# Designs tried in a protein design chat: VHH binders against q9y6x5. Part 90

Target 1, 379 residues: q9y6x5
Amino acid sequence: LPPKLLLVSFDGFRADYLKNYEFPHLQNFIKEGVLVEHVKNVFITKTFPNHYSIVTGLYEESHGIVANSMYDAVTKKHFSDSNDKDPFWWNEAVPIWVTNQLQENRSSAAAMWPGTDVPIHDTISSYFMNYNSSVSFEERLNNITMWLNNSNPPVTFATLYWEEPDASGHKYGPEDKENMSRVLKKIDDLIGDLVQRLKMLGLWENLNVIITSDHGMTQCSQDRLINLDSCIDHSYYTLIDLSPVAAILPKINRTEVYNKLKNCSPHMNVYLKEDIPNRFYYQHNDRIQPIILVADEGWTIVLNESSQKLGDHGYDNSLPSMHPFLAAHGPAFHKGYKHSTINIVDIYPMMCHILGLKPHPNNGTFGHTKCLLVDQWCI

## First folded at step 24 (VHH)

Design mb10
Fold by ESMFold2, fold request of step 25:
Structure mb10 (fold): chain B 379 residues (1-379), chain A 125 residues (1-125)
Amino acid sequence: as target 1 above (379 residues)
Amino acid sequence: EVQLVESGGGVVQPGRSLRLSCAASGFTFDDYTMHWVRQAPGKGLEWIGNIYETGSKFYNPSLKSLVTISRDDSTNTLYLQMNSLRAEDTAIYYCARGETIWLRTGEYQIEFDYWGKGTLVTVSS
């Protein structure tokens, strides 16, 4: 039987939700598998960049999906949630589903993981769903399990993406225990449904399953707003992305724009591109704008308006609130093992190992994940 | 059928306060975000603010010092308290039901599905 892997993301699942809320189904999954308590993700700690980092093993500057909103000055192209289908944006890297399905007698399946409905390097996932947020988790799961169980050549790599708890985290904030408890209980029920479905279809014993997330969530407030309109006129720049990492394309002298923004708020760092801290690995791509503004944790950058967000992410990736978790179960993984931390880019070479794929050049370190795997000696 | 009925409008002197009410029926009020919106003569719609089912409140920054939104879930009633009224606050005031739709990018959209008929507030001597 060829090795099989299902990669599942619950968007915005902060690592310490596991300690602060009840997850009977996820805890059973962990008990019979492995847990990584904290996954250090990549800057910026946003959805599209981090999902692509998981499947390429690359920092954002290297894979080219540097934010959820981007602009390319040469081609004049814009990237957004409603405008994400142009392969131009995705072609700076090769995601694992492309590599997998190009192997003899293998195919890949996808239920809405970012990029899986795009023909990257002229190759689209063998089976996929076009992104549509109205499609229920149950329908996504039904398609994935049908493809895993009934396809020729067999589906050996599959992905499944779900929007929660990110959406509710933005609405309520992570500190709203009552509402987040209700939201997270629903997610735990979905995990229970996932496991039960795999068992009933005879997939559970021979399928490796990773449940992870792209980032966490921090509490925001209407008392923590940074109003750019108080500091600089709109006419001096083009806004490419707003909060909590604003991407600023100057329309006038760059130094003049920088000087107008430099002292705008003590709760915001202003960087010329060449001055972005090296630890972010966020400098060497033309899609990164000449000036970025990085808000402090829990602060929101606005244009003289309110914000509906009581929770947000995108902040400095050293912040524990930005970190997701990783849990895994299957024949490749130990049982009952807990590991403290890995880097999100480490997931890619681990997945390549499980699937018997040669990884493309990447920023991950296979040694960081060896202790999770039954076929490796832990070092 | 969903119904939203505003009341409490009328003529008020500048500098005074006024409280508007919106009686809601035909839905589970406790589950919905509720909004206030106004339209001054000859102008477009201006969002005043909203209140989540949780009680969290959000305001148009230009109006924040004038207004307070509250809700009473036991009577299915939305309130708008307006203070230190000015002539430019003369408008038709609407309550609306709407939901914030969250995109996977963390961006959001507000969609209004039901509106009241409005109540006129005239600020004049």
Scores: ipSAE 0.709, ipTM 0.892, lowest interface PAE 1.3, mean pLDDT 94
Fold by ESMFold2, fold request of step 25:
Structure mb10 (fold): chain B 379 residues (1-379), chain A 125 residues (1-125)
Amino acid sequence: as target 1 above (379 residues)
Amino acid sequence: EVQLVESGGGVVQPGRSLRLSCAASGFTFDDYTMHWVRQAPGKGLEWIGNIYETGSKFYNPSLKSLVTISRDDSTNTLYLQMNSLRAEDTAIYYCARGETIWLRTGEYQIEFDYWGKGTLVTVSS
């Protein structure tokens, strides 16, 4: 029987939430499977880039989704949450669901994973939902389980995306124990429903399930704002993305713009594109703007206005607060095994292995995930 | 039926303080973010600030030193304290209920779904 995989993301699920809050259902899932305690994600630590890195195994500079807001100066195209459907943005890589459904007797299904409602390389997920944040988790789960159970050719790879705890993390911040406990309890109940539904439908024993996330969350404050309007007039640049990594397209001499910004705040690093640290793997794409501003953890870049955010992400990917977790259960995985860390790009070659797919060239290392798998020698 | 009723407006001398109230009814006040917005004669709406159901407060930077927002969930009442009033503070002051819509990108939008009728504050000697 062909192997099957369900990839689930709960957006903004910081790795240490597992230790600081109660998750009876998720902990039972982990007990019966594997846990990677920290997943080192890619810079910038934002939603669209990291979800695409999971399914391509590529750094952002290589897959071309370099931020949640992008501008291409040649075509004059803009990318945003409300303007994300142009395949132009996505076509610099081949996501795993495209590779999967082009195999003989296979199809792919998707409930809201970023990019799955876009025809990437003229190929859209075989079964999918158009993105709509008002669609309940239950409806997403019902569609996914129906497709896994009732499709011909069979669905062998499925994705499921949920917006929490990211939205609540932005509103309350991760340090708000009372409100985050309530939010995280609801998420644990959804994980319980997921497992129960798979068991009731007879899918649980033969389906591999990965539960992961794209990034964490750090506490912000109205006392930690960086006001760009205090340092530079809007007429000197075009703002492509604001916080916590601002993308600056100069309208005047680039050195003049850099000099106006470099001493703006001791809590912000200002990089010319060629000076971006190599460890970010964030330089070699035309969509990366000539100047980026990187706020220190917990600092918010604003124009002369307040920010409603008490939590944010997008910061340096070396920060533990930016790291999600990965848990997995199914025939391919050991039971009761904990692993300290992998890179988020390592998930792609592991998934390709589980599904019997030949991975495209990528930045992941299969050896980093071998200890999670029953068919591999760990040492 | 959701209702927001502002009170406490009137004619006030420059340099004095004034406290506005907004009585809320028809919804669970404790669960909602509440806003103050003003409109000076012949001008557009100016957001003053808001307060989350958690008590966290956010202000227009140009007004932050002049105003304080508070809420009393036991009486379903939103307050705006204004100090050292000036002639340019003459405006209709509105209480509003708004939803903050969080996008998967981390961006947000504020959508005001209910407004009071406003209370006029005139700062004049």
Scores: ipSAE 0.705, ipTM 0.891, lowest interface PAE 1.3, mean pLDDT 94
Fold by ESMFold2, fold request of step 25:
Structure mb10 (fold): chain B 379 residues (1-379), chain A 125 residues (1-125)
Amino acid sequence: as target 1 above (379 residues)
Amino acid sequence: EVQLVESGGGVVQPGRSLRLSCAASGFTFDDYTMHWVRQAPGKGLEWIGNIYETGSKFYNPSLKSLVTISRDDSTNTLYLQMNSLRAEDTAIYYCARGETIWLRTGEYQIEFDYWGKGTLVTVSS
């Protein structure tokens, strides 16, 4: 009788969208479950790092997925969206689906959550889809529900990933009320479809469902560009990641590169690796480059080029615009309970508790999520 | 059938202005990002800029001071206004329909699926 859990991410769902737009289906989901209004995510506030933090409970420096674009100086390997399947990148941590399916009489399923199509520690989700952005939400949902209903050993942990509202947030920016309202209505309709599908298949009452996101979105513009080419010649460094946190690998003396960059823009902080603020927990991994550049909110780092983005994320994780939400429903969760905030790394130990799994060492605090759970004393 | 037809090219003297038009048909123009691209003799393609269906505009930084892109959705027409033309602006100017493909990383790629035949602009005394 092990409990079952479906973890759903709508990429780039900023926490305050809930208050600023209409979500009849999501609000019904919340009314019958729990809401965490703000989830403090990890720096850098990017997709791959934060999705891996959710499922490992680790800061980025500890799980090794430190950006969406990475370079390892020892092995000379590169990581990118089109080159993300080398287990080398993922093997510094053990995600919850691996731990889950190693238990007796359990399996895991995945519909495109980052990393689930990679054999991490020689283990891949028992059922999974290779990442393909052209696969509809409905096909992802159909596969997940089929696996939850029909698998032996039973699927007890499943993940479901959707690219919106992140893609549209990048295109339009969060301040475009007309276009974002249309996008977010479509998202709410997908949540309605999700709940309806689970009810029709008899899963709704006995499946725990978490709906969350990895980060928010802030408004950008062509008036807020930082052109690195105006400050430093390309020949002095290798650019590993672009914006809003640039990763700089010096080709010449590191101090010389730092000095050329430190006065480049008042809207950009330049850090030597050892000077990165401790609160970022973003220092102790070889994949973090010797110099990082952190743009101010709403600013874009470019190489003498335009940017098509009117919205972006990746900024300082203290910014409310970078924070997602978490909602949950199911037998493990209270009904009609609202919680102000948790850390994104707290989701992992909570999920391990729900599933009866021993968590690996992690940075989360189970006590932060106790009040969401019916089997815990909250006082 | 998707069709893009540029017009307004010709011989102009340096320092003058020129407006190019692109008449679009065979698709819902209002729903698409439209681009201008040029090719100087013996050179590769150079992206000039684009305009979203929303009216938001983006330009090649090296050309930004020279050009203005606009669209009229009621006539399905894309425009390129060029000012202070120089001999190096001699090129075939194409309008193109492109899709911005947003990756889960927040990065993007621009894919051009339809091109006009181009209109030649010659900047010469």
Scores: ipSAE 0.708, ipTM 0.892, lowest interface PAE 1.4, mean pLDDT 94

Design mb10
Fold by OpenDDE, last read:
Structure mb10 (fold): chain B 379 residues (1-379), chain A 125 residues (1-125)
Amino acid sequence: as target 1 above (379 residues)
Amino acid sequence: EVQLVESGGGVVQPGRSLRLSCAASGFTFDDYTMHWVRQAPGKGLEWIGNIYETGSKFYNPSLKSLVTISRDDSTNTLYLQMNSLRAEDTAIYYCARGETIWLRTGEYQIEFDYWGKGTLVTVSS
């Protein structure tokens, strides 16, 4: 049988949730498969960028989705949650579902994974759902499993996206044990539903399934705010993205704007684009603005001192609080194996290997995932 | 039937304080985020602040220094304490039940599903 792979994302599932809460369904999934305890994601640690890194194996500067909100100065286009359908933003890379879709006797399917409802390089999955947050997990699951089970050409790669526990993390903060316990229990139940559905359809033994996330969540506080308005007049710049990594487009001399911001807060680093630390791999793209502000962990950059977030993400990708996990099950994976850490970009070459696809040039290292795979030697 | 009934409004002199109450019934009060919203004469609705079911409070920055929101779940009552009232604070004050809708990007919108009839606060010398 041709290899099949289902990639599932629970947005904002911090890695250490696995240590602090009970996940009977997920633990069973892990027991029968593999676990990577920490996945180092890409900077900035936001939803659109990291989801695209998972499926391209590229740093944000390379695949061009550099934030949830973007501005292109040449075309004067904007990217946002409500304006994400222009292929212009996505065409700087080739996601794995496009590669798979272009193969003979194969097709791709998607249930609301970022970018999957956009024709990228003039290619779109044979089966996909337009993004709609009001659609239940059950409906998404029903569609994706139907496509996996009954399609011609057969669906060999599918994605499934769910918005929790990210939304709840923002609302409650990750340190709210009571509310987050409730939320995470629901997530575990959804995983149970997924596994049950696959078993009922006879897909469980032959389908490779990856459950992962794009980022974690850190605790924020109304006592840890950085008010930009106290440092610089809004007339001097255009704000492209806000917190915790602000993207600044100067309306006056860049140096002058920089000088006004550089000492704004001891809990915020200010970088000219050319001075952004190399370790972020966040410099070589025109969509990255001339100045970026990076708040320390748990600090929130605000305008007019306004924020209702008790949790947030987007911070330094070296912070453990920003890291998600990866679990996997299927014929390609070992059983009962745990691995400490991989990079999020490593997922792409692994998925390509599983599906027998030739990967596009990417920043992942296949060697980092060899120990997860039954057909590889663990070095 | 969900009901929200505001009280405590009236005429007050500038610089004075006033405490508004909102009596809730017909639903499990302690499960919901509650809001205060006001409408000045000839103006649109202005969000004042909210209090989560968890007790977390958030305010309109323009009003934060002047207002305090609290709740008593044992009596199903929402409160708005206003201090140092000004003429510009003259408005109908509404209690509302609502929730925060979060987007993938971390942006959020507040949606309201039930409103009280409002109570009039007039600040005048």
Scores: ipSAE 0.886, ipTM 0.948, lowest interface PAE 0.6, mean pLDDT 96
Fold by ESMFold2, last read:
Order: sequence, then structure tokens, then C-alpha cells
Structure mb10 (fold): chain B 379 residues (1-379), chain A 125 residues (1-125)
Amino acid sequence: as target 1 above (379 residues)
Amino acid sequence: EVQLVESGGGVVQPGRSLRLSCAASGFTFDDYTMHWVRQAPGKGLEWIGNIYETGSKFYNPSLKSLVTISRDDSTNTLYLQMNSLRAEDTAIYYCARGETIWLRTGEYQIEFDYWGKGTLVTVSS
């Protein structure tokens, strides 16, 4: 009987929140399991791309979800939060819940992980929730635990997604200790509820649970704005995505657009697609636009308008402020072990190993996660 | 019943300053973001700025140097200080309650659910 795995994401949970705030419930979870203190995520450090990288083990250029807002020039399709259901966008990779769903005598369940309400390669989890931000954490948890406990064929892989602390991080910024303490205490209480529910239902000892996130958060300010309208007229380009990584589709000569943007701000790097640094692994997909603008940490790109954000993410993935953590508990994991870092793409091959699934070709390295697992040599 | 009542409008000479007030009732003022919006004769609505329940302030860039928003949670009152008034600042000034809706993408939308009746400011003579 294959082991079971629950993958949980709390959106925008910056790794060093663990040091700077109190988490009695999460710390108890870690004490009985493992912690990876910093997970190096993928560029751009945005929600949809990084959630898909976790479940495919691929860089964004390889899985095709390259931003939260995208344009495909061949089909002329647009992708956005309100327009994310077309399988076209998701079909450049095979996420782990599809692979699991297609195995004999097992199934997948999902509570709002990005992409799980889309039939990818004509396959959707047997049990899932359509995305709706008004659905409480309790209802998501109740559905997931019901499906894990009472299904035929059995649910062996489940996902659970929650929008905080990302939303509050955008509103307050990560350095607002008063408001972020209140927000993060609520998150820790939800983790306590999760663990207590699993114990109550008899799942805790035999279910593997990963608690992680897609990215961190950095402090922004109304004093750190980059106004594109001061550098270039709107008529010269189509804006596909704005901040902190802008995606620019030129309407006139590309070099002319580049030259207008090149010196717009000392706090922004401007790249022609072919000149994007190789370390980003962000070049080889048609959905990546001919010019991108990458703001420095804490800077916001705007169009002669105010921004309501005091916190943001999407910046260079080498920045510690962009990194989440990973904690795990269950029969597959050691107890009381702390590990410094892995790459976010390493999570996929580790999950495939736990579930006995053959991974698709990917960018992860199984060796990076061996020390977390009881069945592996840690040398 | 939610009520927003603006006051402090009137006729004022160019170059002078004016302070508008908005008295709020029927809701927990301390929990809400509050906005100022204006409408000049023959024009559409123009957002001036807002202030979070935390005191953080955001302004229309074209007006930022001319206005200051503040709030007094002990009296449930929103304020707009306007300086160096010009003829083009003649407008009806509205107090509004709005909610910022945060999407999982980090994008946001602002929705206004209650408006005051407005107070007329005329910059003339």
C-alpha cells in the first residue's frame, strides 16, 4: 500500500518569519519532523509559477507558467487570475497529481492549489475544489481530510492551499511587527488546527505532511517607485505584466524601446530576452516577452500611479527575502532534523520518491533531499 | 446605517488652504480604509487618496504635493488638508469607504461601498 502525502502551502511565508515571530504549533510540528530553513525558489518569485514548479520540478521556462499574467503571441491568449482555466497554459508539464491520479488503485485530491481545478492533459483529481477565496481554511481542511480518510480508490496525494500570509504581507509589509504578529499568530493557529484534526481522525502517524510556501515578501515604500511613463510613451509597447518584473512587448523597433528603458532608473535592470542572466533559467519559452524589466528589491514599477502595496515579491530568486521554508512530518521523514537549504524544484523528485511514482524529466536533484528521508543514506 | 457626512466646503480665494472633514457613523471606523474623491464641474470622478486603518497613506501622484489625508479614530473623523488652492481645484469633494480586495496573485482591486453627499469647494476671485 503506497504511503500518503499531504502538501500544504501558506502563500507568501518568508523563511525568516520563523526566527522573528512565535510559532508554537509550527515549532512542535518541526520538532517531530524536519525543517529546511531556506528553499531557493524559481525566478520570477510569483505565486502561480512557483506553485507549479513545486509540483513539476521544473523551471518556469520549462513548465510554461512564467508569470501571473501572460500572453501567447501564436494563439493570442491571455492568462490572469480571472482567466486561468484554459488547459493550454498548464499542458507544457505534467504535475504530480496527474501522474498520481493515473496510477492503478489510487487517486488525488485538491483544495485550491493553483492549477488543480483545471483538467491538465485531460486529467483532473478525483476530488477537488474550484478556486474560491471566500472558502474558509476549515472547510478546505474538512474536505481534504474527508477525502484522505474515506475514498475508493484511496486518495494518496492531496494538496491544500491558503492565501495568507501573502495578502497581509502585501498590505502591511513584512516589517510591520504589530500587524504581522497578529496575522502570523492566526496562521500558526491554523497549523495547530491541522495537526489536531489529523490526530483526531487517526491520520497523524501514517500520513506524510509537507508544510511549505511559494515565496517570501520584501518591504516596499511609496518612496521607492519607478514610473515608466516618465521614460517611455505607452504607444510604443504592450504591457503584459508590471511589477516587480515587467514584461514588455514592443510595438515599434525593439532596440528603440530597449534604449528608452535602459536608463529609466538605476534601481531597475532592463534585459533583452537573449540577455537574461542564465542563472534565472528564464529565457526558453515563447511566453517570456522580448524585454523584461527587473526592479531592485523593495522597488515598485508603476504607470504614473500610486501603489497600495507595502510588501511585494517577484524579485531576483537569489534574494533571501524571496525564499520560503519547508517543514515535514510523517513516516518518511526523520525526527528533529534541520537542513539549511534546498532548491524548490527538488521537492518534486522527493515527493515522487515518497509516493513510489516515476518522476517525469525535471530540474530537481533527489540527492539534495536525501538527508530528510529515513530510507536514504545521509552521507 | 452607514453614514458619511462631509463638511468644511465653501468659497475660498486662490492660494489659500482649506481643511475638509468627514464624520463617519454606523460602522467601526477604526477597521476601514477611507478615501477622498472629487468631481470638478463637467468632469468625471478623480481619486485623491486614501488612508488605511493603520494610518498608511496613498495619494494620486498629480495631487500628492497639494493634499494631506489624516484620520482621528477617537472622533471617527477623516480629514483632507488642501494647500495652495487653484481654480481647477473647484469640485465637489466626497468621502468614501472602500475595501481593498487582495488576489492570490498579489494584485488588488478597490471597491467603494458607501459615499457621502459631498461638500462643494469653489476656488474663485
Scores: ipSAE 0.673, ipTM 0.880, lowest interface PAE 1.5, mean pLDDT 94
Fold by OpenDDE, fold request of step 25:
Structure mb10 (fold): chain B 379 residues (1-379), chain A 125 residues (1-125)
Amino acid sequence: as target 1 above (379 residues)
Amino acid sequence: EVQLVESGGGVVQPGRSLRLSCAASGFTFDDYTMHWVRQAPGKGLEWIGNIYETGSKFYNPSLKSLVTISRDDSTNTLYLQMNSLRAEDTAIYYCARGETIWLRTGEYQIEFDYWGKGTLVTVSS
């Protein structure tokens, strides 16, 4: 039987939550599997970009999902949460579920993972749910496990996405120990439900399961705001994305716009597109706007508007607060092994290996995950 | 039955202060985010601000310097303190129960499920 893999994402699960809170179900999962304590994600550290990096192994400049909000100057198209269904945005890469789907005697399933309800390269997952935040975890889990258990051809790759603890992180901030403890307990309970469901269906021993996240969360404050309106008139530019990485489309001379913004705040770096630091791998895509603003950790870029965010993400991907974790269990993985760090793009070649798929060109390094796998030599 | 009852409105002169109250009943008050919204004559609804169940406060930037929101969970009461009132502050002021709905992109929407009947504030010389 071909190997099976379930990829689960809890949005905005910061890595150090594992050190600061109790997760009895997740700890049991880890005890019988492996843990990567920190995963260095891609810049910008946002939901759509990082989820697509996980399943493509590519930096954002390469897979083309460069932000949660995008604008293409040539086609005049917009990308947003409410407008994410155009394959135009996704077709610059081939996600793993498409690769898997195109193999004989295999199919893919998805429960609301970003991009899974869009035909990419004229291929859509055999089984998928249209994104709807109102759908419970239980219903998502029920569909995924049903597809894993009863599909023909068999589902060999599946994704499951959940919006917490990200939403709560935004609302409460990660430093709210009381509320975040409550939220994280619910997440652990959901992991318990997942494991129990898999055991009940007889899938647990043969299914490879990865539990991970796309980014962390940092504390924000109303006292740490950068108001762009104090630096530049709104008529001089179009805002494509706002905080903590603002994407600026000038309506006047780019240099003039840059000069108005470059000293706007000591807590914000302003880059012309060609001057974006190489370490971000965030330059070589037309969807990246001519000017980007990058706020320091914990600072929020605003217009003459109020922000209700007490936590946010999207900052420098070298910041520990932006890093998620990865845990895994199944026949492909060791038991009781912990690893310090990997890059988020390393997950893709690992998943391809587990599934016996030939990976597309990617930025991941398979060698970084060898110690997690039973069939590999650990250096 | 959920009930929100505003009080404290009336006619005031420019430059004066006014404190509005909203008495909540029929639900666990301390579990909910509460909002103030107003509607001036001939204008649409304007969000003034809110206070989370955690006590965090957020304001419309245009009104931030003029208003303060507070809550007393022991008495199930929401307050709106307004200072330096102007003619343009003439409106019906509503108390509303609501929540912030977060999108996966980090954007958010404020949704309201219950409203008071409102209290009229008239600022006139």
Scores: ipSAE 0.886, ipTM 0.948, lowest interface PAE 0.5, mean pLDDT 96

